# Miniprotein binders against Protein EXORDIUM-like 6 (EXL6), part 2

Target 1, 305 residues: Protein EXORDIUM-like 6 (EXL6), of Arabidopsis thaliana (Mouse-ear cress) (q9m8t8)
Amino acid sequence: REPPSQIPNGTLDLSLLWYGQFTPTQKERVHDFIESLNFDAKEGLDPKVSAWWKVVESYQERFEVKDIYRQKKSNRTVAPRIKVKVVRSYVDEKMKYGKELTMGNGEKLVETAIGNMSKVVPVVLLSAQVRAHGVGFCDGTCQHNALAKIKGQKEPRRYIMVSNPEVECPGECAWPFHTADKGPRGMTYQPASGEVGADALVIQLATGLADLATNPDLTKSLFKSETTPYNDDVKKNHESSSMYIVDPATKCTRVFGSGAFPGFTGRIRVDPITGGAFNSHGINHLKFLIPSIWDPKTKSCWTPM

## First folded at step 3 (miniprotein)

Design v1 (from b3 with R14E)
Fold by ESMFold2-Fast, scan of step 3:
Structure v1 (fold): chain B 305 residues (1-305), chain A 83 residues (1-83)
Amino acid sequence: as target 1 above (305 residues)
Amino acid sequence: SQDIMDRAYQIMEEVFDLIDQALRIAQEMGNREALQHVSDIADQLIQMFDRAQNTGSPQTVQRLDEMANQIDSMIRDLENRFS
């Protein structure tokens, strides 16, 4: 019984838990982004959020390395689709566990998001006033993506936790909408939604969803560089090389367009009316700034433009 | 030792300022080749700094000094082209 290396049944059903106070813009922005993943925008509104999601979907073929028959078959087919939808949205505006969350409190929020549902991915969203301890937020990461062991369930559950970084660590987790707190000074832009927190939440969720969809069982494979020592035994098998895919969106942190470097997003667009930064189009003519995805075949970050 | 880390930190502060200057100049000139070259050097410096923070190696400090000199030379070349 092989652990599934693909998203089961080609569907990613999300159960959202909003912890604390969020603006209507923040909630709508997250929902609109999720809906945009599976929406085919009009011609001439490129790049598309859905085109970015198709790159994520293509990793299902790249991660399959256990069966040569399966690998040869996938080369002849269109990449499987992953339909993403919100099946439940719960709001805890009063913050049951307060503003300072322990790791144990975070686990209870994940359980709350799951509820009675057997096959959902819980997404816990924390408001700007909430601080989560023990999960690495604002200490080298901007989203938390892990496996939780749920009492009474046979299989561990994959979950995503994101926080509005606007108060705690905007310099680390809200760039390019805020000046960076380390490294080169960098360029800053206005958020397309008009709210730093709303667009930062989208970037964090996009990163978490891409990393989850490319590695759903969280069996991390070590990424091999072209400079690794020659090995006749292991490197001769092309199936083995495909196992070295590691967190593609996280690998491309702070890369939003072609030609990116520390302090510069790469090639993006700026709305001349709002000043808002974007690199993709979604539903209802909405504009989003979404992170790039690592391509192990080209050894570079695939960018929307 | 803490002395090695303190020195690495001081060098990195200076190097980040030099990178910011080089990036600004290259962008203003619209020189795509210069932008790519500065980008490659910046990536290497950040990786070396992360290594210095995690290992405290004296060799890492020396490599950071060498890269700072390379960036400084690049800035001077760009300034000379401005005339």
Scores: ipSAE 0.000, ipTM 0.159, lowest interface PAE 17.2, mean pLDDT 71

Design x1 (from b5 with N13E)
Fold by ESMFold2-Fast, scan of step 3:
Structure x1 (fold): chain B 305 residues (1-305), chain A 83 residues (1-83)
Amino acid sequence: as target 1 above (305 residues)
Amino acid sequence: DPTVLQRAYDLLEQIFDVLDRSLRIAQELGNTDALQRVSDLADQLLQIFDRAQSTGDRQTIDQLDQLARDVDRLLNDLEQRLS
């Protein structure tokens, strides 16, 4: 069938809109995670956040981009790099549309994040006090990843909306930093940052970025949910991948390490000094817990460990 | 007690390694009873770790040592079945 679209020019220029009150740790954590996606220094600790991002990049391998300086006999195709950058970060601390967002208000926030910039990907981050209605948060999804029609533009714009699940649905969207609504009685892990909201935001943003990068126009069907209704006519309008198509990162929900099963994250590490749970390393010796992603080459959820 | 908590985390890393190996073998054998046992041991580990983080209790180390023995016995049994 129809192959996935390529990310234009191999870059994702993100425009962040912080809606509501966020801690400095929450903001710094998100920025550090984004910068870590492209951090692959030889002297850095393994496994790397960038190794996980290379799996995302491998979805574009069919373009057969060759780098003659890096090509080996067993490496006939080099996957194109996708560089992720924050080009704008705007804070709406007073919450222009209040704490209860309708779908229409959410769409206006997406337009605000875009501003007058062409080709930017808007990322709307909602503070813990904010409730967004009509986007499926806490009802089967923890991030909203969809297409928006932009006034004056022919092509729809892909966007991500992430909620801080710390207050509304921590058992669904902040696991494993909060006791799960499903699975064994279990315990909770400490977030590496010391804040549940900060590390949960990273997990949901990671899922959204991976799903966006592997299916950037949302009109290509990489996966189909056996239990989710699918109707081609819906593609005429704004749609959500979490509603109709199961994308690679969403397909591996709640898998963080090798050997995962319901109630168990799989193999991860715990920092013996801080107690923080992690499965990957980024810039500045930072530790992150990031979700697995489907790898079509191995037909399994790829994990950092 | 920070010393108790750090020792608990060290034991957790060892137990996670054994559980991961046990899970892989149980999956290879297609043994649903073994998969359930791995799940039960993982649940116990999660409960003990939660206690370690909240209390720092010396008794947590004893519970982890016992769990480490239980997971080692399971791994040994599963490895013998592969042989």
Scores: ipSAE 0.000, ipTM 0.183, lowest interface PAE 16.3, mean pLDDT 73

Design x2 (from b5 with Y9W N13E)
Fold by ESMFold2-Fast, scan of step 3:
Structure x2 (fold): chain B 305 residues (1-305), chain A 83 residues (1-83)
Amino acid sequence: as target 1 above (305 residues)
Amino acid sequence: DPTVLQRAWDLLEQIFDVLDRSLRIAQELGNTDALQRVSDLADQLLQIFDRAQSTGDRQTIDQLDQLARDVDRLLNDLEQRLS
């Protein structure tokens, strides 16, 4: 078949479905984070959210080098851009399927987010009171990135599902804004937005977007995303029959800055006025705490600082 | 107490810098005992710092100063083994 799939035309058109009650801060925070992925103004403060997104984009560099050569371009090493934008945002405040979602209900929410659009990535965001069963939330994962079989379509569709963990599992999925359930007690920080749920949703969405963009041809479970470590040494080994791809953001779980240890985020900044924790800057002078991402070029978790 | 909290932050950053260097050397040496010691010291640091943030007590600064001495000794030992 053709070479591995890249993000088509360098764009991710997101269709958001907000399921349940969200604060204005939670909605604004998610939208501002998404817009910040492509914000690279010269006068902006460093480190930028867009610098983190450039690491995600760099995963396409290997394929682009081959394409550049075939297309007779002069530059041989280029990291193609991925422009992320929200093309639709729908709110189901009344929660059509109630607060306890089955896998089937999750599929219907994904279908609702897609609507009649052929090329969008559905993003389902669940409010704090909602529990989604069968997707691994609060049981080893804080976001879900998988494939859904869509009625009337031959090929399954990639989607992201995230949940506000404040009620169900703050100790697992809202750290470092909440005390961790496991490991050293460690230190906690104030969320930069002033709301734990808003900043936790951003971290979960960042992880899901990075996973999707670095592994667009996901063929795993329709509602469960499990990855095992993928080792460069194993790739060249004669006994490589059991290799699996690990998602870059998942490989750097709980790393937000250099020098991270169990219970410590690594080096980050704290706003002296609000106490809010951050490691990156986005649009409108907004501050974000975003997770580290594996960089295959350095074979380490890339951190903003 | 804002002055206690500021001093705790300064010590946290200082001690983490030493622990980060110690971790890299322990990994290079393949010394599992040293790796465990770095982990234990990091855990102690974070627990003391958490108390400093919640109480503002001068005693937490004294504990961080002692920990700074402990991590310096570990780093010196590891650096001598590299040479």
Scores: ipSAE 0.000, ipTM 0.195, lowest interface PAE 14.3, mean pLDDT 75

## First folded at step 18 (miniprotein)

Design fa0 (from l1 with R30E)
Fold by ESMFold2-Fast, scan of step 18:
Structure fa0 (fold): chain B 305 residues (1-305), chain A 98 residues (1-98)
Amino acid sequence: as target 1 above (305 residues)
Amino acid sequence: DKITVTVRVTDEGRTKTFKFTVDSPEEMREIMERIREIIEEMNPREVEITIHTSDPELAFKFAMEMAEMFRRMGFTWIEIHYKITNGKLTVEVEGERD
């Protein structure tokens, strides 16, 4: 009900920082996914990664004020585009802060990704051997996005942090390319890239970008959370309830296609060449498996199929 | 628990349906082999395999093996979808070629 958050100038200029050792496939897969967000794949190669990104863009649609509509056509909306591009990619293969990162170390990596650039969104990508403490990876979340207070800058900077989950928590954060810690045993798909980590990084980044683009200020309540059940045994705290803001991609977690339910992705396709699972097409005839996102127009999790 | 498998093969607008019931994972391997033989003998352009079961682990493994079989047999379009109705899982694996 609140006005949707708007991305300034309709652009997301990303500054990537790769922390640790990554394969060429992992790096290329992330870059190809980002380029695919604004790529109009050829007709007949449906569904499209860009169609998923248009759902994200639709969050910035707004109705003109009522008085204007008295003179114009009723119910007109404005649908801005969001162009995403990588403007810088920095690599720290030697891991300046080692394999165990504190929150302070993470903030320094965000600062490094920003450098002297204005208006960039830093994206920190952590290799499989890195552990980031205090951000909830493998303990309830698979990606982290937040605001960082940068020394010498007025406004806090929005950032995204993702980690290759292959070593730390594949059952939680690399599903459906790895057997889940919960749900049907042995339920896995082949990743279209041939590497679990590469496709898992894409899913985490997709979630982070969607949540960032739909709620860039982290101040708007897009959704009201579930109220915790009243506990009859605790009279002193019976008025307490758990409430949280749920971002659109997080609201549709583990949903990849129509008919999804706990333990099952929903509708997907299998690439006849690679055997990999996918639900969308992108640049260079590449295929991706991307997570569902909440669509406020249909009041449901939008799925590519 | 019993598993019901329905196989529909379509070629040039003609559809033929086969039904199987299995009670064990070992019988599933036999059914998979029979499905392969049906597809090889009939050479259909479209195949739809529907699995009804309350055992999601077995249904998923069966669906993935059928998708891989379609891939190896030259199918160019392969899709898997799921639904749950009244506590029972239905999994469909569809293949098309040419």
Scores: ipSAE 0.610, ipTM 0.859, lowest interface PAE 1.6, mean pLDDT 79

Design fa1 (from fa0 with F60M A67V)
Fold by ESMFold2-Fast, scan of step 18:
Structure fa1 (fold): chain B 305 residues (1-305), chain A 98 residues (1-98)
Amino acid sequence: as target 1 above (305 residues)
Amino acid sequence: DKITVTVRVTDEGRTKTFKFTVDSPEEMREIMERIREIIEEMNPREVEITIHTSDPELAMKFAMEMVEMFRRMGFTWIEIHYKITNGKLTVEVEGERD
């Protein structure tokens, strides 16, 4: 019984597929966020996006999760680094399958993102005008993590799908940059990039990457995607099919800082120039608002501030 | 709900504290203007505004107005912090400038 590998080869190679119309700001924001995961310059401002990623990298050791394959070891051991890279970025600006995607269309986009690459994680990004059916977007979820059976491959492939929510469901998936649809009115902030969609995409991608990196070897799913609706009785998320690892960023949805409660993000800073809300710094003095990570030891969310 | 607002202005390690109690949203407008006057008159390097209430919506609105005031007054570091204990909400808005 060997501990499962968090990420093969110590790198997480992403293949991005941009489906539909995206602004330059949206594309640049996503790329800058990914690059910031590896930015650990001494001259950089704290807290860092890379410090948040180190929490993700060390999740098993840091939060003492129980895993029969990864028994607790001496605190002297150093968690491995996971370098995140974009190895391919493809744009389908004309939307091959139109603006209304079925589950089957979504699976084809995942296959397109993979191409002939054996060890990439496909990330499908949907523009604001696209509607994806059967994945629960705007009906309880804002990002989608699943396993896909790929033709010609024995092992199923983990993928991430995110959508720009600013047209379809900003009140559900673009908070705190938009007034929430449910619960307390809540406090809303300006996005640091100046675009609601750009910063919302970053939050959803960050959530998906953190959940994937803490459970990359998930091989079981009770979710039957192509013939059953998202809320079907047989549907169970990947977290429920895992005996040992939960989706820690998804568990901390809407928690961005210490002291968060319904309607409040928690402790955050405001950029005095842009008015943008942030809790972390990345490359080129860029500021990001990124999600907190569930800590099973304290039964609360670990926060960047 | 009763709202208590504490304004702490600090310059070179010296702190002055002002306290207000408000019972209505309309009265809050008067307190916001008074706070602006205090900051303009004293020209502090640090300002902390602490709002203690059981009404989170009013606290949020007040905090956002204070953030915008700090931006307009040239504060270069702005932080919002809050917590809830025993049913009471404490919101802190802190501004710093050189």
Scores: ipSAE 0.524, ipTM 0.826, lowest interface PAE 2.1, mean pLDDT 79

Design fa10 (from fa0 with K61M E65I)
Fold by ESMFold2-Fast, scan of step 18:
Structure fa10 (fold): chain B 305 residues (1-305), chain A 98 residues (1-98)
Amino acid sequence: as target 1 above (305 residues)
Amino acid sequence: DKITVTVRVTDEGRTKTFKFTVDSPEEMREIMERIREIIEEMNPREVEITIHTSDPELAFMFAMIMAEMFRRMGFTWIEIHYKITNGKLTVEVEGERD
């Protein structure tokens, strides 16, 4: 019912902080995925990462049909584009705060990613050796997106934090490229990049970006649908928000294709060259496995296939 | 308890179907080898292999082996999909080549 929050000026400028040791494949995979969000792949290379991103973009225009007088200039609603780009990438390979991060240390990393930039979204990426406490990694979640109050700034800043789960909790957060902790033990796909950690990082980042872009202010989530209790707007708009799912990628966790059910991804393709599992195409003929998105219009997870 | 494997090979719009019942793990290896022989002999452009079983680990293992076989045999489109039919798992592996 209530219109979703919009991304200002249709741009999402990311500032990446790589904390710890990452392979060149892990870094390149993440950058290639981000570039693929706005890349219109060649005809015949369907599904596209950009098609998945267009579903995310569609959240911005879903409820503008209410005012019939505003349709005087157009008889069709079209979702605005969100251009995503990396504007800064900082590497802390030696890990300034060590391998065991408190919530306070995590906040300092978010501040480091922001630097002196007023309009960036900080993305903190933690290497496989790092343990982040208090953010719920490996305890019900595989990515963290929240609001941070930054010293000297009037408004809180939305951020994303992801971790390479390959060492800490591969059965929870690197599935389907690693055997799940429960369910079919032999169910593993080959990652298209050749590295479990690289493709797992893409899945976590995709989830975080989709959840951020569909609800940039964290104002429309139902209290019970969030692990973090945070604002009075959710309580104030309780009844109107009951029909709106604001964490669309998180609601479709572990769903990658049509026909998915617990322990099974749903429909996927296998790359004949690498043997890697995928459901979407990006830049440079690269193939990605990305999670589905909740569609509030159909009340189901939209899948690439 | 009853594990069935159905192999459909299609070439130029004509489909031929082969059906197998599996009673043991040893028999499963023989069936997989027989499937390979059928595909090599008939050289089809499209193949659909369906396994119907109550054992999800067996179904997934079978699907991965079949997908790898398609890859080695030069199939350029390989797809795996899952269905639940009357409480039993059905896994289909589809290959296409030219």
Scores: ipSAE 0.666, ipTM 0.881, lowest interface PAE 1.3, mean pLDDT 80

Design fa12 (from fa0 with M64L E65I)
Fold by ESMFold2-Fast, scan of step 18:
Structure fa12 (fold): chain B 305 residues (1-305), chain A 98 residues (1-98)
Amino acid sequence: as target 1 above (305 residues)
Amino acid sequence: DKITVTVRVTDEGRTKTFKFTVDSPEEMREIMERIREIIEEMNPREVEITIHTSDPELAFKFALIMAEMFRRMGFTWIEIHYKITNGKLTVEVEGERD
């Protein structure tokens, strides 16, 4: 019943803010993953990260009237491309606003990532030094995908904020590279990069990007679910809360391959060199483990394998 | 007969199958070593190992150990599959090399 959500001009211009200290591997994996979203060269290995991104793009399909010249109307579904690029990357190693994230400090980080740019999507990445439980991270949330009201701007800005996946709640945010909080407590998969914090960060960013691109306004409920408020820091003198909705990537949480079920990722491959788990390839034959996304055409979680 | 393990080794289009039944965790370690011996002796291009069990944690650990064994033995394609049918878990680990 609702018209499909669309990304303006078919581009996501990302402005990255790295808050705190990150390894070169963490930075490289995030940049390589983003570049891989639009990589569809013949020399690339299958399945591709870009195949997953094409499912995201399909949410913007619309019907167009054609053959007007012949006075004959027909409909076709158009799936516009979404080009993703990093237009700015800024590092704040000294953590100007400290190691404890508050709502006010979070807003300042989003504002810093935006800078003076009118049409960027700010992406704030929080280092292992940062504690963000007090603003709704953990307890089912590994990334914020929300709206920020910016002083002097007419429209609120979509942003992504990714918590460090491996310190405060690794059983939620670093699975399957860390033992889950529930279900099988046995062995974990190895990350393809060799760093849990790098590959888990990619998973959380992938979820945020997919949910943002499939529902950029946060005003459309793709699953007719009510927006559920989340209250994490409530006391008599001060309240903090987070809001979320059920988005396509979030709906397929912890699914990475066909045959997935609680505690098991589904079908994956193991890299013979590193022992790392993966389900897709990007630029330079790099291997990634990316989460599934709901496909409304098949009414199932789409998986790369 | 709670746990079954099937090993299929393929070389030049011919497949040989080995089957094991496991009643204890100690027997599982012996079977894993026997699987390693079979693969080392036969030097196959393709191996498929299937475990049938109602214990998801055991199946998960088995799959990871077998995948690591394949990696150390020089397999270049390693894949793990999971299936649940009527509460029974089937895990399949495949290795290929040229």
Scores: ipSAE 0.553, ipTM 0.845, lowest interface PAE 2.1, mean pLDDT 79

Design fa2 (from fa0 with K61M A67V)
Fold by ESMFold2-Fast, scan of step 18:
Structure fa2 (fold): chain B 305 residues (1-305), chain A 98 residues (1-98)
Amino acid sequence: as target 1 above (305 residues)
Amino acid sequence: DKITVTVRVTDEGRTKTFKFTVDSPEEMREIMERIREIIEEMNPREVEITIHTSDPELAFMFAMEMVEMFRRMGFTWIEIHYKITNGKLTVEVEGERD
């Protein structure tokens, strides 16, 4: 019930560390997605990546704003904008700590991404060459959001670490572009970029950014317990309350904007030229498939469509 | 096991509806060819194809075949909508072109 912490100064400065070898498509898709968060696409290109990011922004504290239109109610509350940008992008192609990544080595990569920069959010992206079993990816945790104690700094730093979705548990992390580990198999969509590893990486990064921006201090966020993301009526097995702690994008895990497969409600579009599946538009007429996010106002997983 | 398929074609504000019912998945190939013939003969600007079935893999396969048909026919806007009602699956594939 406690209000969540705000992102300081309404800015989210990202420092990317690419660990191992990545395709140009993977790098371009990540950068284009990030730029699309604060870009309003032009007429006829709905839904927008920026519309999804506005739901994330709604978790911030709001302030009174006068209504511009006389026929509408005056003095409404609007969440402040969160400006997201990449302030550094560094590639470690030779993989300083090798191909088998431990949690301790992962923390050193976080420190490397921070460097000498204050107030940046480190984002560590792991290539297909890396095996990160010791870091604990899989079982719906295709990215890590945590606090790291940094030597010489007073406060711990929030970070995001993303495994390569094609290699690390692809049936969870590269779905719906890869067959699921459980349930109906052989049912996949084509990625809009043409590369499973690029579009799936964007999905995991989007989830991590949303979770970080809605809960930057990793404090308690209270949600109703559910077995499916779109169902508010699931009985709870928690003895003390109807609430439990879950980050908003993680609560909507495996709900892609508009529902990707039979059993998941919603809409998904297909690019007639590429065959790629998408649910949102970004910069340069680019198309993205982005995950849904929990909207506490409507008590449901908000989708771009 | 009954599968129902509804095809709605719209051109210049006029809509025509065709309905099909099959008892087995093996008959779906015939229905898909009939749908192709309808769209080719009528040359509509808007098409909505709905399948109602309890078989999610069949529904997905059907939807992807319809998507590929729309792509080959020059449709410029394609959308799939998945709905569950009373434990039954409805999949709608909509296409639009100039």
Scores: ipSAE 0.702, ipTM 0.900, lowest interface PAE 0.9, mean pLDDT 75

Design fa3 (from fa0 with F60M K61M)
Fold by ESMFold2-Fast, scan of step 18:
Structure fa3 (fold): chain B 305 residues (1-305), chain A 98 residues (1-98)
Amino acid sequence: as target 1 above (305 residues)
Amino acid sequence: DKITVTVRVTDEGRTKTFKFTVDSPEEMREIMERIREIIEEMNPREVEITIHTSDPELAMMFAMEMAEMFRRMGFTWIEIHYKITNGKLTVEVEGERD
């Protein structure tokens, strides 16, 4: 029995490329969230971002997972650690390839994020000024996980690309901090950082990181596709992007707490200082709202609370 | 639809329960003010407010208003959860302080 693909040495080294203009809050929020993935918060600060990341790490055990192609079973008792760190963070405020990105330009941004580094995962974050045509944001998921073929390297490089949630389909990508396109209208939640774009960006990055870590080679979807792509060009050219792949975090989209159902996040807490909605704690007593992830052991969406 | 609101206030391990029934959303404002008065009079360490309704928009609005009220009153633990039972939505807002 083959185990699921594992991240080498239990380390996930990220190279962040910020393409366009971002607020200091957006950048700080992303870095704080990443640092919180491996941070052992003190007692009384439950739930923890690190507890959510331990669920992601549990996929390195050979859990029983059913997909279109095969079944695999877990025979492990201890999950290995995946240490996540930012090894490079580069800002391109002038937007070298302009505000209207083609898929080819996007690939060049991935190459820029990689630089001369042999074992990093590039994360390309697109500002509110930027539109990425042909990627299919809002048509399946709000982030794009894919494989890039790098010249001179035997193994393809995994990457994450995240559009700005406030301008790219905000009713889907910035929910629950923005009014939903579906379900009851109601009141939106306040973001703990004070910026919708910062907390929504964390949600999309969390989804991308969890899906990448649980299916790092992106060779096959772990779950059946539940949406047919509407883009004829993608279908005709056999350009399948990870936005059409349903992986563990994407499987639990719009679920943030126990008892979630369409239009309702499930159980959450409200920060008494900021009024912000959250379900987890990280470094420096910071609070985050992070999405649920599928747990193959319980066959349900695991939630922080 | 008919709305049922239950307020449970707990202090030093003892719980008191107050129940309200309203026939319209307009009466909700009066119930929210009465809940605030109960919490101010009793000064409890723990409060649990439960609303039963078939109207999810009203339940969401109620939950957000009650959570904000708890925040302004000095509660340090504020939680919202949802449950559907027999076609009715139950929303619970819980506050705790020392």
Scores: ipSAE 0.616, ipTM 0.862, lowest interface PAE 1.6, mean pLDDT 77

